# Designs tried in a protein design chat: VHH binders against q8ne09r852to980. Part 5

Target 1, 129 residues: q8ne09r852to980
Amino acid sequence: KFSDLLNNKLEFEHFRQFLETHSSSMDLMCWTDIEQFRRITYRDRNQRKAKSIYIKNKYLNKKYFFGPNSPASLYQQNQVMHLSGGWGKILHEQLDAPVLVEIQKHVQNRLENVWLPLFLASEQFAARQ

## First folded at step 17 (VHH)

Design n2
Fold by ESMFold2, fold request of step 22:
Structure n2 (fold): chain B 129 residues (1-129), chain A 126 residues (1-126)
Amino acid sequence: as target 1 above (129 residues)
Amino acid sequence: AVQLQASGGGFVQPGGSLRLSCAASGFTFTNYAMAWFRQAPGKEREFVSAISTSGGYTYYADSVKGRFTISRDNSKNTVYLQMNSLRAEDTATYYCAAHEWFDEYTYLDSSDYDYWGQGTQVTVSS
């Protein structure tokens, strides 16, 4: 399961490589960046704010989260857009931190329900067992 | 440069309702989370409610959950607190506060807020 993969550094790197060969590396990159954000102590307000801005600019755009290959359905994308305060706020203002957790849930769902099963069924994974 | 002007307080019977308003100026309102705190005589200032910069997330102290509703109108630079089913223990001075950016871990601590209003008195008595 995804939590077991996170604790196995070698298999995590294999999973990352698997995603790259399937042109799907953005899901894991997004999940990882948000997890790093969640690990920054809340007393480091400026660091948490800077990381949230980085994540917003990198992933909350039409090339990924609000695009045709989003990990989220159109309904879920619209929910995140509403919670974010709209395109004007996403592009030019600060974003509420809890929105990142909502995004991570959708990204993790695709990692768990689509990519992880394919990885575990892959020839590469089987060869290492 | 920054002003937070709270209003709408007054005297009300137990079970009654009041709506507090806090008008903001001197900063980009949509970049700030807003909160209400209250302080009764002889007590420490306590968290009442908070709302995220977009209004998409709201938080309430357990003592007011279900009775109070926070909202904001970003076009009017104003945050509101609708207070229903008021009780004697709700008697306090209510302060609005602003916190740049919103992080769900820092909304409870009054020391993390950048700007404060002068408060409005709410008195619940029969």
Scores: ipSAE 0.268, ipTM 0.655, lowest interface PAE 3.4, mean pLDDT 88
Fold by OpenDDE, fold request of step 22:
Structure n2 (fold): chain B 129 residues (1-129), chain A 126 residues (1-126)
Amino acid sequence: as target 1 above (129 residues)
Amino acid sequence: AVQLQASGGGFVQPGGSLRLSCAASGFTFTNYAMAWFRQAPGKEREFVSAISTSGGYTYYADSVKGRFTISRDNSKNTVYLQMNSLRAEDTATYYCAAHEWFDEYTYLDSSDYDYWGQGTQVTVSS
């Protein structure tokens, strides 16, 4: 269903607005940024690195992914931390690219299982049907 | 000066084990993914295994899966290749290589690796 939403530009925008209204835009932003990262050709290493650093700094911190309102459970956070190589790596070095994909999975999970159902059940959505 | 010094190669019988080591110096080891390649006589160099900078991700050629294990000790600037259940077809010169920043799409391509060590010979024969 999330994939269907992604293929419907209009509904995707409505979903984005819905999340914004609920002060929950970070999940979609994170997912989108990582998706953009994934779409950078592997031959463009500089752009991939730059985007990776941007994503790391923006989302892999105590305010979001490793925060109390994280899209990932504490267990999942610890897994990602381990894969990342610890705080030292996160703070001072570049993360391995696959770590971002792992993060995206957790973010997508909350988007699909928490926010999407709420969106589909919303009055706004119903009004457009 | 950048150096990758591989060791641990030798002669073993089929079913035997070897542990290769590659000691790195002259660069920030923790910023580099490490890999092992091998080249048999008359064949092209082929990917064997890779490990991400933090060690969280490992990759293996299908031919060595379940038998080889790559690991690294960042405190020692060393990458290892534990080779178990060795076969005659594993006979090759093994090379250690370093790749700045681990990307899931570049670890297979030898041309993307920045540094290479001297080869260490592994011979598996009865």
Scores: ipSAE 0.746, ipTM 0.870, lowest interface PAE 0.7, mean pLDDT 95
Fold by ESMFold2, look of step 19:
Structure n2 (fold): chain B 129 residues (1-129), chain A 126 residues (1-126)
Amino acid sequence: as target 1 above (129 residues)
Amino acid sequence: AVQLQASGGGFVQPGGSLRLSCAASGFTFTNYAMAWFRQAPGKEREFVSAISTSGGYTYYADSVKGRFTISRDNSKNTVYLQMNSLRAEDTATYYCAAHEWFDEYTYLDSSDYDYWGQGTQVTVSS
């Protein structure tokens, strides 16, 4: 499902707009930023590191991933906190790249199991059929 | 000056155990992934194990999985390699290395590592 949406640029943009109108754009923004990170050639060490730091600062905070509207359960948040090395490391130091892959899995799960079904059932989607 | 001081090598019988230590100084240890490489006489240096900056991720060469355990103590700026069930094929000089930031795609390539220790000899023989 989500992979099918990624292959349809028009419907992907409609999905993005749907999320914006429902004040839920952060999940797709986070997923997209991590996907961009994963597409940086691994030999571009400094570029990958800089993108990783950007993602950490933008999403690994109490306003999103470690907050009440996180795509992850409290258990999953605690796992990511442990893998990250704790709040001191998240706030002030570099974050290991594999943590981002773990985060993307949780974000993708919510996109696929919560937002995508709501989008497909939306009046806006039905009107275009 | 940056230093990586590996120790704990020695002579051991097959099936025995050793624990290697690598003490780091001259850089912010918690910003670095750590790894062990080894080089036997007449062979190229090969990857043994790596550990992420926080210790949350560990990686092992297939030849050592289940026998070796990498760990780190960030309060002591030290990385360890617990080597169990040693075999003659494990005979080598073991080197510790440091890589700023952990990327799961660059830990195998020795050319990506910033700092290297002088190594410690492990010899497994009857």
Scores: ipSAE 0.361, ipTM 0.712, lowest interface PAE 2.8, mean pLDDT 88
Fold by OpenDDE, look of step 19:
Structure n2 (fold): chain B 129 residues (1-129), chain A 126 residues (1-126)
Amino acid sequence: as target 1 above (129 residues)
Amino acid sequence: AVQLQASGGGFVQPGGSLRLSCAASGFTFTNYAMAWFRQAPGKEREFVSAISTSGGYTYYADSVKGRFTISRDNSKNTVYLQMNSLRAEDTATYYCAAHEWFDEYTYLDSSDYDYWGQGTQVTVSS
């Protein structure tokens, strides 16, 4: 279902707007940024590194992924922290690329299991059908 | 100067064990994924194992899965390769290599590694 949304530009935009009204646009932003990272050719190390650092700084902090409204459970946060190599690594060093994929999984989970159902159940969505 | 010094190679009978070590210096060890490659006479160098910068991810060639274990001690700037249940086909010169910023798509390709150590010979023979 989420994949279907990705293939429909118009509905994707409606979904984005829906998330904004619920102060949850960061989830889609995070997912999208990591998706963009994943699509960078592996031969372009510098671009991948730069994008990784951008993602790390924007999302791997106490305001989002490690915050009270995280898309990940406390257990999952701890798991990601462990995989990351700890706060020192997150704050001062580069993360291993696979860690971003793990983050995206948790974000996608909330998008698919929480926000997408709410979106599909909304009056706005029904009005367009 | 960057150095990767491997040790621990030697002669062992089939079924035996060896533990390789690779001590790194001259670069920020914690920013590099580490790997082991090996090359037998007349054969191409092949991937053996890799470990991410934090140690959270490890990868193995199919031929060594279940027998070899890669680990690292960042406090000692050292990567290890525990080799158990050694076979004759494991005979090769083993090389330690470093790769800045671990990427799941590049760890298999020797050309993507930034630094290489001198080889240590492992000979498995009855």
Scores: ipSAE 0.748, ipTM 0.868, lowest interface PAE 0.7, mean pLDDT 95
Fold by OpenDDE, look of step 17:
Structure n2 (fold): chain B 129 residues (1-129), chain A 126 residues (1-126)
Amino acid sequence: as target 1 above (129 residues)
Amino acid sequence: AVQLQASGGGFVQPGGSLRLSCAASGFTFTNYAMAWFRQAPGKEREFVSAISTSGGYTYYADSVKGRFTISRDNSKNTVYLQMNSLRAEDTATYYCAAHEWFDEYTYLDSSDYDYWGQGTQVTVSS
């Protein structure tokens, strides 16, 4: 169903707005940023690195991914921390590209299993059907 | 000056084991993915194994999966290749290489690696 949203620009926008009204835009932002990262050609190392750094700084912190309202379980957070090489690396060094994909999985999981059902059950969604 | 010094090569019989080491200096080791390549006489250089900057990800050529293990010690600026169950076809000169940052789409291509060490010879023969 999430894939259906991705293929419908209008509904995707409605979903985004829905998340904003619930002060929960970070998941979709994170997912989208990582998706953009994934679309950068691997031959463009500099752009991929820059985008990775942006994503790392914005989302891999105690305010979001490693925070109390993380899209990932504590276990999953620890796994990502391990894959990332620890706080030292996250804060001061470059992140390995595959870690972002792992993060996206967790974010997507919450989008699909928590927010998407709420969106689909909303009166606003029903009114458009 | 950047240096990658490989060691640990030698002569072994089929089924034997070797452990290669590659000591790095002259660059920030923790910012580089490390890899091993090998080249046999008359053949092209081929990918053997790679490890991400943090060691969280490892990759292997199909021909060495289950037999070779790549690891790294960032405190020693060293990458290792444990080679078990060696075969005659593993005979080659093995090269250590460094790749700034780690991208799962670039580790196979030798042209994407920034630094290379001198080769260490591995000969597997009865």
Scores: ipSAE 0.732, ipTM 0.866, lowest interface PAE 0.7, mean pLDDT 95
Fold by OpenDDE, look of step 18:
Structure n2 (fold): chain B 129 residues (1-129), chain A 126 residues (1-126)
Amino acid sequence: as target 1 above (129 residues)
Amino acid sequence: AVQLQASGGGFVQPGGSLRLSCAASGFTFTNYAMAWFRQAPGKEREFVSAISTSGGYTYYADSVKGRFTISRDNSKNTVYLQMNSLRAEDTATYYCAAHEWFDEYTYLDSSDYDYWGQGTQVTVSS
Protein backbone atom coordinates (compact mmCIF):
# COMPACT_ATOMS: atom_id res chain seq x y z
CA LYS B 1 0.00 0.00 0.00
CA PHE B 2 1.02 3.56 -0.64
CA SER B 3 0.34 4.36 3.00
CA ASP B 4 2.82 1.68 4.05
CA LEU B 5 5.43 3.23 1.84
CA LEU B 6 4.89 6.59 3.48
CA ASN B 7 5.63 5.07 6.88
CA ASN B 8 8.92 3.52 5.73
CA LYS B 9 11.50 6.19 5.06
CA LEU B 10 13.96 3.81 3.47
CA GLU B 11 11.45 2.27 1.07
CA PHE B 12 10.03 5.69 0.34
CA GLU B 13 13.48 6.78 -0.76
CA HIS B 14 13.81 3.69 -2.94
CA PHE B 15 10.45 4.53 -4.49
CA ARG B 16 11.58 8.08 -5.15
CA GLN B 17 14.74 6.82 -6.83
CA PHE B 18 12.70 4.36 -8.84
CA LEU B 19 10.51 7.18 -10.12
CA GLU B 20 13.57 9.24 -11.03
CA THR B 21 14.96 6.42 -13.15
CA HIS B 22 11.65 6.46 -15.02
CA SER B 23 11.63 10.23 -15.45
CA SER B 24 8.48 10.39 -13.36
CA SER B 25 9.46 12.05 -10.10
CA MET B 26 6.98 14.93 -10.51
CA ASP B 27 4.02 12.91 -9.27
CA LEU B 28 5.61 12.18 -5.93
CA MET B 29 6.95 15.71 -5.67
CA CYS B 30 3.50 17.15 -6.33
CA TRP B 31 1.86 14.80 -3.87
CA THR B 32 4.43 15.57 -1.22
CA ASP B 33 4.19 19.33 -1.65
CA ILE B 34 0.41 19.26 -1.40
CA GLU B 35 0.68 17.04 1.63
CA GLN B 36 3.00 19.57 3.21
CA PHE B 37 0.46 22.27 2.39
CA ARG B 38 -2.27 20.28 4.10
CA ARG B 39 -0.18 20.03 7.24
CA ILE B 40 0.30 23.76 7.61
CA THR B 41 -1.91 25.06 10.38
CA TYR B 42 -4.81 27.24 9.32
CA ARG B 43 -3.46 30.05 11.48
CA ASP B 44 -0.26 30.25 9.47
CA ARG B 45 -1.91 31.97 6.54
CA ASN B 46 1.28 33.47 5.15
CA GLN B 47 2.96 30.10 4.94
CA ARG B 48 -0.16 28.55 3.41
CA LYS B 49 -0.32 31.27 0.78
CA ALA B 50 3.36 30.94 -0.04
CA LYS B 51 3.14 27.17 -0.34
CA SER B 52 -0.03 27.39 -2.41
CA ILE B 53 1.59 29.80 -4.83
CA TYR B 54 4.62 27.56 -5.07
CA ILE B 55 2.49 24.50 -5.82
CA LYS B 56 0.38 26.37 -8.35
CA ASN B 57 3.37 27.69 -10.26
CA LYS B 58 5.24 24.39 -10.26
CA TYR B 59 2.48 21.92 -11.04
CA LEU B 60 -0.71 23.66 -12.17
CA ASN B 61 0.47 24.41 -15.67
CA LYS B 62 0.61 22.95 -19.15
CA LYS B 63 3.97 21.35 -18.44
CA TYR B 64 2.53 19.03 -15.81
CA PHE B 65 -1.04 18.80 -14.51
CA PHE B 66 -2.61 20.40 -17.54
CA GLY B 67 -0.13 18.86 -19.95
CA PRO B 68 -0.27 15.82 -22.20
CA ASN B 69 1.44 13.59 -19.63
CA SER B 70 -0.83 14.66 -16.79
CA PRO B 71 -1.67 12.28 -13.96
CA ALA B 72 -5.28 13.29 -14.64
CA SER B 73 -7.43 12.52 -17.64
CA LEU B 74 -8.50 15.37 -19.89
CA TYR B 75 -11.93 15.16 -18.31
CA GLN B 76 -10.46 15.36 -14.82
CA GLN B 77 -8.23 18.25 -15.85
CA ASN B 78 -11.26 20.14 -17.07
CA GLN B 79 -13.09 19.38 -13.87
CA VAL B 80 -10.24 20.75 -11.80
CA MET B 81 -10.04 23.81 -14.03
CA HIS B 82 -13.73 24.51 -13.58
CA LEU B 83 -13.55 23.92 -9.86
CA SER B 84 -10.70 26.41 -9.69
CA GLY B 85 -12.68 29.03 -11.60
CA GLY B 86 -10.91 28.60 -14.90
CA TRP B 87 -7.56 29.76 -16.20
CA GLY B 88 -8.24 33.29 -15.09
CA LYS B 89 -8.44 32.18 -11.48
CA ILE B 90 -5.49 29.81 -11.77
CA LEU B 91 -3.37 32.72 -12.96
CA HIS B 92 -4.14 34.51 -9.74
CA GLU B 93 -1.98 33.97 -6.70
CA GLN B 94 -4.55 32.36 -4.46
CA LEU B 95 -6.51 29.16 -5.10
CA ASP B 96 -9.06 27.36 -2.99
CA ALA B 97 -7.45 24.81 -0.72
CA PRO B 98 -9.90 22.07 -1.81
CA VAL B 99 -8.65 22.41 -5.37
CA LEU B 100 -5.17 21.40 -4.32
CA VAL B 101 -6.57 18.44 -2.42
CA GLU B 102 -8.47 17.35 -5.51
CA ILE B 103 -5.29 17.56 -7.57
CA GLN B 104 -3.51 15.45 -4.98
CA LYS B 105 -6.18 12.76 -5.34
CA HIS B 106 -5.51 12.43 -9.05
CA VAL B 107 -1.76 12.37 -8.51
CA GLN B 108 -2.10 9.78 -5.78
CA ASN B 109 -4.27 7.67 -8.05
CA ARG B 110 -1.51 7.42 -10.64
CA LEU B 111 1.10 6.75 -7.96
CA GLU B 112 -0.97 3.93 -6.47
CA ASN B 113 -2.31 2.35 -9.63
CA VAL B 114 0.58 2.79 -12.04
CA TRP B 115 3.91 3.42 -10.36
CA LEU B 116 3.55 1.54 -7.08
CA PRO B 117 2.73 -1.78 -8.78
CA LEU B 118 5.71 -1.35 -11.09
CA PHE B 119 7.93 -0.58 -8.14
CA LEU B 120 6.73 -3.62 -6.20
CA ALA B 121 7.33 -5.81 -9.24
CA SER B 122 10.86 -4.52 -9.78
CA GLU B 123 13.96 -6.67 -9.28
CA GLN B 124 15.37 -4.10 -6.94
CA PHE B 125 12.39 -4.38 -4.64
CA ALA B 126 12.50 -8.17 -4.73
CA ALA B 127 16.17 -8.16 -3.83
CA ARG B 128 15.43 -6.30 -0.60
CA GLN B 129 12.73 -8.70 0.56
CA ALA A 1 -13.16 49.40 6.50
CA VAL A 2 -14.45 45.88 5.99
CA GLN A 3 -18.17 45.69 5.48
CA LEU A 4 -20.64 42.92 4.72
CA GLN A 5 -24.08 44.33 4.06
CA ALA A 6 -26.85 41.75 4.02
CA SER A 7 -30.31 42.39 2.60
CA GLY A 8 -33.38 40.56 1.34
CA GLY A 9 -34.84 39.37 4.60
CA GLY A 10 -38.49 39.80 5.54
CA PHE A 11 -41.77 38.09 6.27
CA VAL A 12 -42.94 35.17 4.20
CA GLN A 13 -45.50 32.39 4.50
CA PRO A 14 -44.50 28.74 4.71
CA GLY A 15 -43.63 27.43 1.27
CA GLY A 16 -42.56 30.88 0.13
CA SER A 17 -39.21 32.08 -1.16
CA LEU A 18 -36.67 34.76 -0.31
CA ARG A 19 -33.35 35.74 -1.81
CA LEU A 20 -30.69 37.14 0.47
CA SER A 21 -27.82 39.25 -0.78
CA CYS A 22 -24.58 40.21 0.92
CA ALA A 23 -22.50 42.99 -0.57
CA ALA A 24 -18.85 43.03 0.47
CA SER A 25 -16.41 45.91 0.60
CA GLY A 26 -13.12 46.81 2.22
CA PHE A 27 -11.35 43.54 1.40
CA THR A 28 -10.38 41.41 -1.60
CA PHE A 29 -13.66 39.57 -2.06
CA THR A 30 -12.26 37.07 -4.56
CA ASN A 31 -9.76 35.78 -1.98
CA TYR A 32 -12.45 34.72 0.45
CA ALA A 33 -14.95 31.93 0.63
CA MET A 34 -18.34 33.20 1.69
CA ALA A 35 -20.95 31.66 3.93
CA TRP A 36 -24.33 32.15 5.49
CA PHE A 37 -25.10 31.42 9.11
CA ARG A 38 -28.33 31.87 11.02
CA GLN A 39 -29.37 32.26 14.60
CA ALA A 40 -32.84 31.82 16.01
CA PRO A 41 -33.87 33.23 19.38
CA GLY A 42 -32.59 31.07 22.20
CA LYS A 43 -30.53 28.91 19.84
CA GLU A 44 -26.89 28.82 18.87
CA ARG A 45 -25.69 30.22 15.59
CA GLU A 46 -25.65 27.48 13.00
CA PHE A 47 -24.07 26.96 9.60
CA VAL A 48 -26.39 27.27 6.61
CA SER A 49 -24.28 27.33 3.45
CA ALA A 50 -20.82 28.16 2.09
CA ILE A 51 -19.28 28.77 -1.32
CA SER A 52 -15.61 28.75 -2.37
CA THR A 53 -13.84 31.72 -3.92
CA SER A 54 -14.51 30.56 -7.45
CA GLY A 55 -17.88 29.01 -6.71
CA GLY A 56 -16.60 25.56 -7.58
CA TYR A 57 -17.43 24.18 -4.16
CA THR A 58 -20.69 24.65 -2.29
CA TYR A 59 -21.72 23.27 1.07
CA TYR A 60 -25.10 23.07 2.76
CA ALA A 61 -26.49 22.14 6.12
CA ASP A 62 -28.61 19.01 5.91
CA SER A 63 -31.65 20.98 7.01
CA VAL A 64 -31.53 23.23 3.94
CA LYS A 65 -30.26 20.87 1.23
CA GLY A 66 -32.49 20.88 -1.81
CA ARG A 67 -34.19 24.09 -0.72
CA PHE A 68 -31.42 26.66 -0.46
CA THR A 69 -28.88 27.62 -3.12
CA ILE A 70 -25.77 29.69 -2.50
CA SER A 71 -24.11 31.62 -5.32
CA ARG A 72 -21.77 34.53 -5.82
CA ASP A 73 -20.97 37.23 -8.34
CA ASN A 74 -17.35 38.22 -7.97
CA SER A 75 -17.80 41.13 -10.36
CA LYS A 76 -20.26 42.60 -7.88
CA ASN A 77 -18.55 41.46 -4.69
CA THR A 78 -21.83 39.85 -3.68
CA VAL A 79 -22.90 36.47 -2.32
CA TYR A 80 -26.50 35.28 -2.54
CA LEU A 81 -28.72 32.79 -0.79
CA GLN A 82 -31.82 31.67 -2.64
CA MET A 83 -34.21 30.21 -0.11
CA ASN A 84 -37.12 28.17 -1.45
CA SER A 85 -39.80 26.11 0.26
CA LEU A 86 -39.29 28.05 3.45
CA ARG A 87 -40.41 26.55 6.74
CA ALA A 88 -41.21 27.98 10.14
CA GLU A 89 -37.96 26.51 11.47
CA ASP A 90 -36.03 28.64 8.97
CA THR A 91 -37.01 31.71 10.98
CA ALA A 92 -33.80 33.33 12.16
CA THR A 93 -31.41 36.20 11.77
CA TYR A 94 -29.16 35.39 8.83
CA TYR A 95 -25.52 36.46 8.78
CA CYS A 96 -23.05 36.65 5.94
CA ALA A 97 -19.42 35.76 6.72
CA ALA A 98 -16.08 35.60 4.92
CA HIS A 99 -13.47 32.85 5.29
CA GLU A 100 -9.95 32.91 3.91
CA TRP A 101 -8.48 29.55 2.84
CA PHE A 102 -11.35 27.40 3.97
CA ASP A 103 -11.46 23.67 3.17
CA GLU A 104 -13.84 20.77 3.62
CA TYR A 105 -12.93 20.56 7.29
CA THR A 106 -13.08 24.20 8.34
CA TYR A 107 -16.17 25.69 6.69
CA LEU A 108 -18.46 24.60 9.53
CA ASP A 109 -16.60 26.36 12.29
CA SER A 110 -17.89 29.89 12.73
CA SER A 111 -14.81 30.80 14.74
CA ASP A 112 -12.64 30.47 11.65
CA TYR A 113 -14.48 33.16 9.72
CA ASP A 114 -12.64 36.46 9.47
CA TYR A 115 -15.44 38.91 8.76
CA TRP A 116 -19.11 39.06 9.66
CA GLY A 117 -21.95 41.15 8.40
CA GLN A 118 -24.94 42.61 10.09
CA GLY A 119 -27.80 40.18 10.33
CA THR A 120 -30.96 40.26 8.26
CA GLN A 121 -34.17 38.90 9.76
CA VAL A 122 -36.10 36.14 8.04
CA THR A 123 -39.50 35.29 9.48
CA VAL A 124 -41.54 32.41 8.14
CA SER A 125 -45.05 32.46 9.56
CA SER A 126 -48.65 31.92 8.54
Scores: ipSAE 0.133, ipTM 0.544, lowest interface PAE 3.6, mean pLDDT 91
Fold by OpenDDE, look of step 21:
Structure n2 (fold): chain B 129 residues (1-129), chain A 126 residues (1-126)
Amino acid sequence: as target 1 above (129 residues)
Amino acid sequence: AVQLQASGGGFVQPGGSLRLSCAASGFTFTNYAMAWFRQAPGKEREFVSAISTSGGYTYYADSVKGRFTISRDNSKNTVYLQMNSLRAEDTATYYCAAHEWFDEYTYLDSSDYDYWGQGTQVTVSS
């Protein structure tokens, strides 16, 4: 279902707007950024590193992924923290690429299991059907 | 100068164990994934194991899964390979290698590694 949304540009935009109206656009932004990271050819190391650093700085902080409104449970946050190598590494060093994919998994889970159902149940969505 | 110094190789009987060490210097160790490769005479160099920069991810060749364990101590700039249940086919020269930043698509390819150590010989024979 989430994949269907990704293949429909118009509905995807409606979903984005929906999230924005609910002050919850960060999940989709994070997911999208990591998706963009995943699309960078692995042979372009510098580009992947740069994008990874961008993602790390934007999302791996106490305001989002490690914050009280995180898309991940405390257990999952701790797991990602472990995989990341701790705060020191998150703050001052580069992360391993697979960590980003792990983050995306948790973000996607909330998008699919929380926000997408709400979007599909919305009056706005119904009005377009 | 960048250095990777491997040690711990030797002669063992089948079923025996060895622990390889690779001490790194001359670069920021914590920014590099580390790996072990091996090459037997007349054969191509093959991937054995890799560990991510933080140690959160480890990978193994199918031939060594369940028998070998890779680990690292970032405080000592050292990567290890615990080799248990050794077999004759494990006989090879083992090399440690460093890969800047860990990427899931590049750890298998020896050509993507930036630094290589000198080999340490492992011989498994009855």
Scores: ipSAE 0.755, ipTM 0.872, lowest interface PAE 0.7, mean pLDDT 95

Design n2
Fold by ESMFold2, look of step 21:
Structure n2 (fold): chain B 129 residues (1-129), chain A 126 residues (1-126)
Amino acid sequence: as target 1 above (129 residues)
Amino acid sequence: AVQLQASGGGFVQPGGSLRLSCAASGFTFTNYAMAWFRQAPGKEREFVSAISTSGGYTYYADSVKGRFTISRDNSKNTVYLQMNSLRAEDTATYYCAAHEWFDEYTYLDSSDYDYWGQGTQVTVSS
């Protein structure tokens, strides 16, 4: 399970390498950036706000989350668009923090249900047992 | 100048309803989360409800959950609090407040809010 990998840095690094060799790193990058955001102390509002803007600009665009290879279905993409306040707000303003958690759930779903099974069945993983 | 003008308070019987309004001016309303706090005589100001900048997320104190509904109309620069099934313990001055950018971990803390209204009195008598 993906949550179990978080407790084993060596296995997490193997998974990250697997994703890189399969040109699929964007999901893990997005998940990791949002996790880093969640670990910034809430009292550091400026740092949390800046990280939120960085994540929005990097991932909430036609190249990833709103593009053809998104981890989210069209329905889920529309939910995120609504929760964010619309495309104009996404382009020009900061997202409310809970929107990032919603995005992370969709990204984690693909990591757990697509990439992790492929990794566990891979020759890269089996060679280390 | 920034203004938050709360209105709609008054006297009601237990079980009654009121709708509070808070009209905002002097800042970009869509960049701010909005909240309601209340303060009864002799008590600390306490959180009631908050709504994110887009309106996509709403939060409630446990004591009001299911009875109160927060909403916002960004075209009117106004946040609302629909209060149903009012009880004597809801008697307080109700304040609206604005918080630039919404973080789900800071909405409870009155010290994180940037702007405050003057309040509107709600009185519920047994």
Scores: ipSAE 0.345, ipTM 0.704, lowest interface PAE 2.7, mean pLDDT 89
Fold by OpenDDE, fold request of step 22:
Structure n2 (fold): chain B 129 residues (1-129), chain A 126 residues (1-126)
Amino acid sequence: as target 1 above (129 residues)
Amino acid sequence: AVQLQASGGGFVQPGGSLRLSCAASGFTFTNYAMAWFRQAPGKEREFVSAISTSGGYTYYADSVKGRFTISRDNSKNTVYLQMNSLRAEDTATYYCAAHEWFDEYTYLDSSDYDYWGQGTQVTVSS
């Protein structure tokens, strides 16, 4: 169903607005940013690096991915931390590209299994059906 | 000056083991993915293994999976290739290479690597 949202611009926007009203826009933002990263041709190193740094700084911190309201479990957070090479790497260096994809998986999981069901169960969604 | 100095090559019998090392200098090692390539006489250079900057990700050619292990020690600016269960077809000159930043889409192509070391010969023969 998440893939269905991706193929429906209008419904995707409704989903985005839904998340915003619940102060939970970060998951979709993170997913989207990483998706954009994935779509950058690998030959464009500079663009990929820049986007990676942007994503790292915005999401890989204690306020989001490594925070108490993370889309990832503590175990998953630790796994990502390990893959990242630790806080030193996260804070001062570039992350390896595959790490972002791993993060996206966890974020997508919460989007699909937590937020999407809530969205589909919302009165607003029902009203449009 | 950038240097990649490989060592550890030699002669071994089939089933034997070798551990290659590649010591890097002249660049920020922790910002580079490291890889091993090999070239046998009359053959093209082929990918053997790669490791991400932090060591969190490793990749192997199908021909060496389960037998070779790549690792790195960033405190020593060194990448290693543990080669077990060596076969005659593993005979080649092995090269260490560095690639700025690790991207899963670029590690297979030798042309994407920024720095190369001198080769170290590995000969597997009974």
Scores: ipSAE 0.751, ipTM 0.871, lowest interface PAE 0.7, mean pLDDT 95
Fold by ESMFold2, fold request of step 22:
Structure n2 (fold): chain B 129 residues (1-129), chain A 126 residues (1-126)
Amino acid sequence: as target 1 above (129 residues)
Amino acid sequence: AVQLQASGGGFVQPGGSLRLSCAASGFTFTNYAMAWFRQAPGKEREFVSAISTSGGYTYYADSVKGRFTISRDNSKNTVYLQMNSLRAEDTATYYCAAHEWFDEYTYLDSSDYDYWGQGTQVTVSS
């Protein structure tokens, strides 16, 4: 159903607001930033590279993806760390683009399996149906 | 100055193995994706294999998949191509190449590569 929500601008905004009121907006922000990266045409290589660096700095840290509130398990976090080339490369160098797609999968899983069911069961959503 | 020095080519019988090396200098190796291309006489240069900046992602042409293995050692600024089960069709000059950053859309196109080695000859014959 997450794909259905993406096609409904009004309900997408309600979902965003739901996440904000539950102090859980980081998952959707991360998913959205990576989706924007994926929509930058490959001919705009400098823009894709700059967006990749922005996403790395904002989300690939111990306050989100590599921390206790991560959408990924410790095993999955370690797998992403290995694919990224380790902490030194994450902190100081450029990140290979396919790593972002892998991260987005984990973020999307939590959006679909945790947050979306809670949203659909919310009093506010039910009242609009 | 930037240098990519390919080595390890030679004569080998069909079914044999060969390991190519490409030593890099003059740039920050860990910022660059690395690739091997090959060119047989009378043919255009074609993609063989690529490896991402971290080594976490590898790609292969269908014709070599399962027989060739690309790897890199970032501590030695070197990329390798292990070539097993060699065939006459693998006879070519093999070139290593480098381009900054790795994006899954650009590794096949030889025009996207910033630096090229001089090549090393691989000859597979009975």
Scores: ipSAE 0.243, ipTM 0.650, lowest interface PAE 3.6, mean pLDDT 88
Fold by ESMFold2, look of step 18:
Structure n2 (fold): chain B 129 residues (1-129), chain A 126 residues (1-126)
Amino acid sequence: as target 1 above (129 residues)
Amino acid sequence: AVQLQASGGGFVQPGGSLRLSCAASGFTFTNYAMAWFRQAPGKEREFVSAISTSGGYTYYADSVKGRFTISRDNSKNTVYLQMNSLRAEDTATYYCAAHEWFDEYTYLDSSDYDYWGQGTQVTVSS
């Protein structure tokens, strides 16, 4: 039901606030930034490249995707590392666009299977029904 | 002085194999996706295969899937096209091309590629 939340701007903002109060905002931020990337028209090659660099710098580091609280397993992190071309490329160059889609899948999995159920079971959500 | 030097073309019988190489110089190879295009006389240049900057993603035209394999060696600044089960319809000049950064939406369009090689002729004799 994550798609239902995306279509309700008010509940999406409530979900964002829920994650923020649980120190878990990075998953939704990452998912949203990659979704915005996917909606940039391909004719804006430089804009798509710049957004890709922004996303990798913000999320593909030891504080999030390659850290202890990553939405991805160690195996999945290693797959992304291989597809990206290694730490040198991640640190200093742009990612290939398909790598971002792969990352978004892992982030979405945690949003759907961990955070969304907790949000729907929250007192704040129940009070608004 | 950017150079993409394609080689490995030649004459081969139907069902035979060839391996094309494209050696790159004058730019940072690891920043570029690589592709092969081909052009037969009287036809437009057409997409054959592409490979992402790290080699993690490969793409093929339907007409060559299962017969051709693209690969790259970033330590040698070289991209390869292994062509198996060759047919008369594969006869063409094969060009390698480089595209800064890889995007799955732009690899088919020859106008999006930044650098082009001189080409190598592949002729499959009936």
Scores: ipSAE 0.311, ipTM 0.685, lowest interface PAE 3.1, mean pLDDT 89
Fold by ESMFold2, fold request of step 22:
Structure n2 (fold): chain B 129 residues (1-129), chain A 126 residues (1-126)
Amino acid sequence: as target 1 above (129 residues)
Amino acid sequence: AVQLQASGGGFVQPGGSLRLSCAASGFTFTNYAMAWFRQAPGKEREFVSAISTSGGYTYYADSVKGRFTISRDNSKNTVYLQMNSLRAEDTATYYCAAHEWFDEYTYLDSSDYDYWGQGTQVTVSS
């Protein structure tokens, strides 16, 4: 169903608004930013590096991915920290691209297993059917 | 000036082991993925192994998987290749290479690597 939502621009916007009303917009923002990164070709190395730095700074912090309401368990957070090379590398250096894909998997799991079912069960969604 | 100095090659019997090292200077080592390639006389240079900038991700050619181990020590600016269970077909000059940043889809292409070492010879024969 998440793939169905991606193909329907109007329902995607409704899902985004649903997440905003539940103070949970960061999951979709993170997923979307990483998806945009994945679509930048290797030839555009500077663009890929800049997007990777933007994603790292915006999401890999104690306000989101390493915080109390992370989409990842503490164990999964520690695994990402190890794969990233530690806080020093996260804060000051370039992050290896596969780490972003790993983060996206955790974010997508919460979108698909928590938020999407709640959205599809909402009165607003049912009223449009 | 950037330099990659490979060492540790030599003669070894089939089934033996060698450990290659590649000392790097002239760039921020922790921003570079490192790789080993090899080339036998009259053959094309081929990918052997790669390691991401943090060391968190490692990759191997099918022909060496399970026998070779790549590692890096970012405090010493050095990448290593532990080669076990060596075979005659492993005979080649082994080159280390450096690629700024790491992308898991481009580590195989030698044209994407920015810096190359002069190589170290590995000869496996009875």
Scores: ipSAE 0.261, ipTM 0.656, lowest interface PAE 3.5, mean pLDDT 88

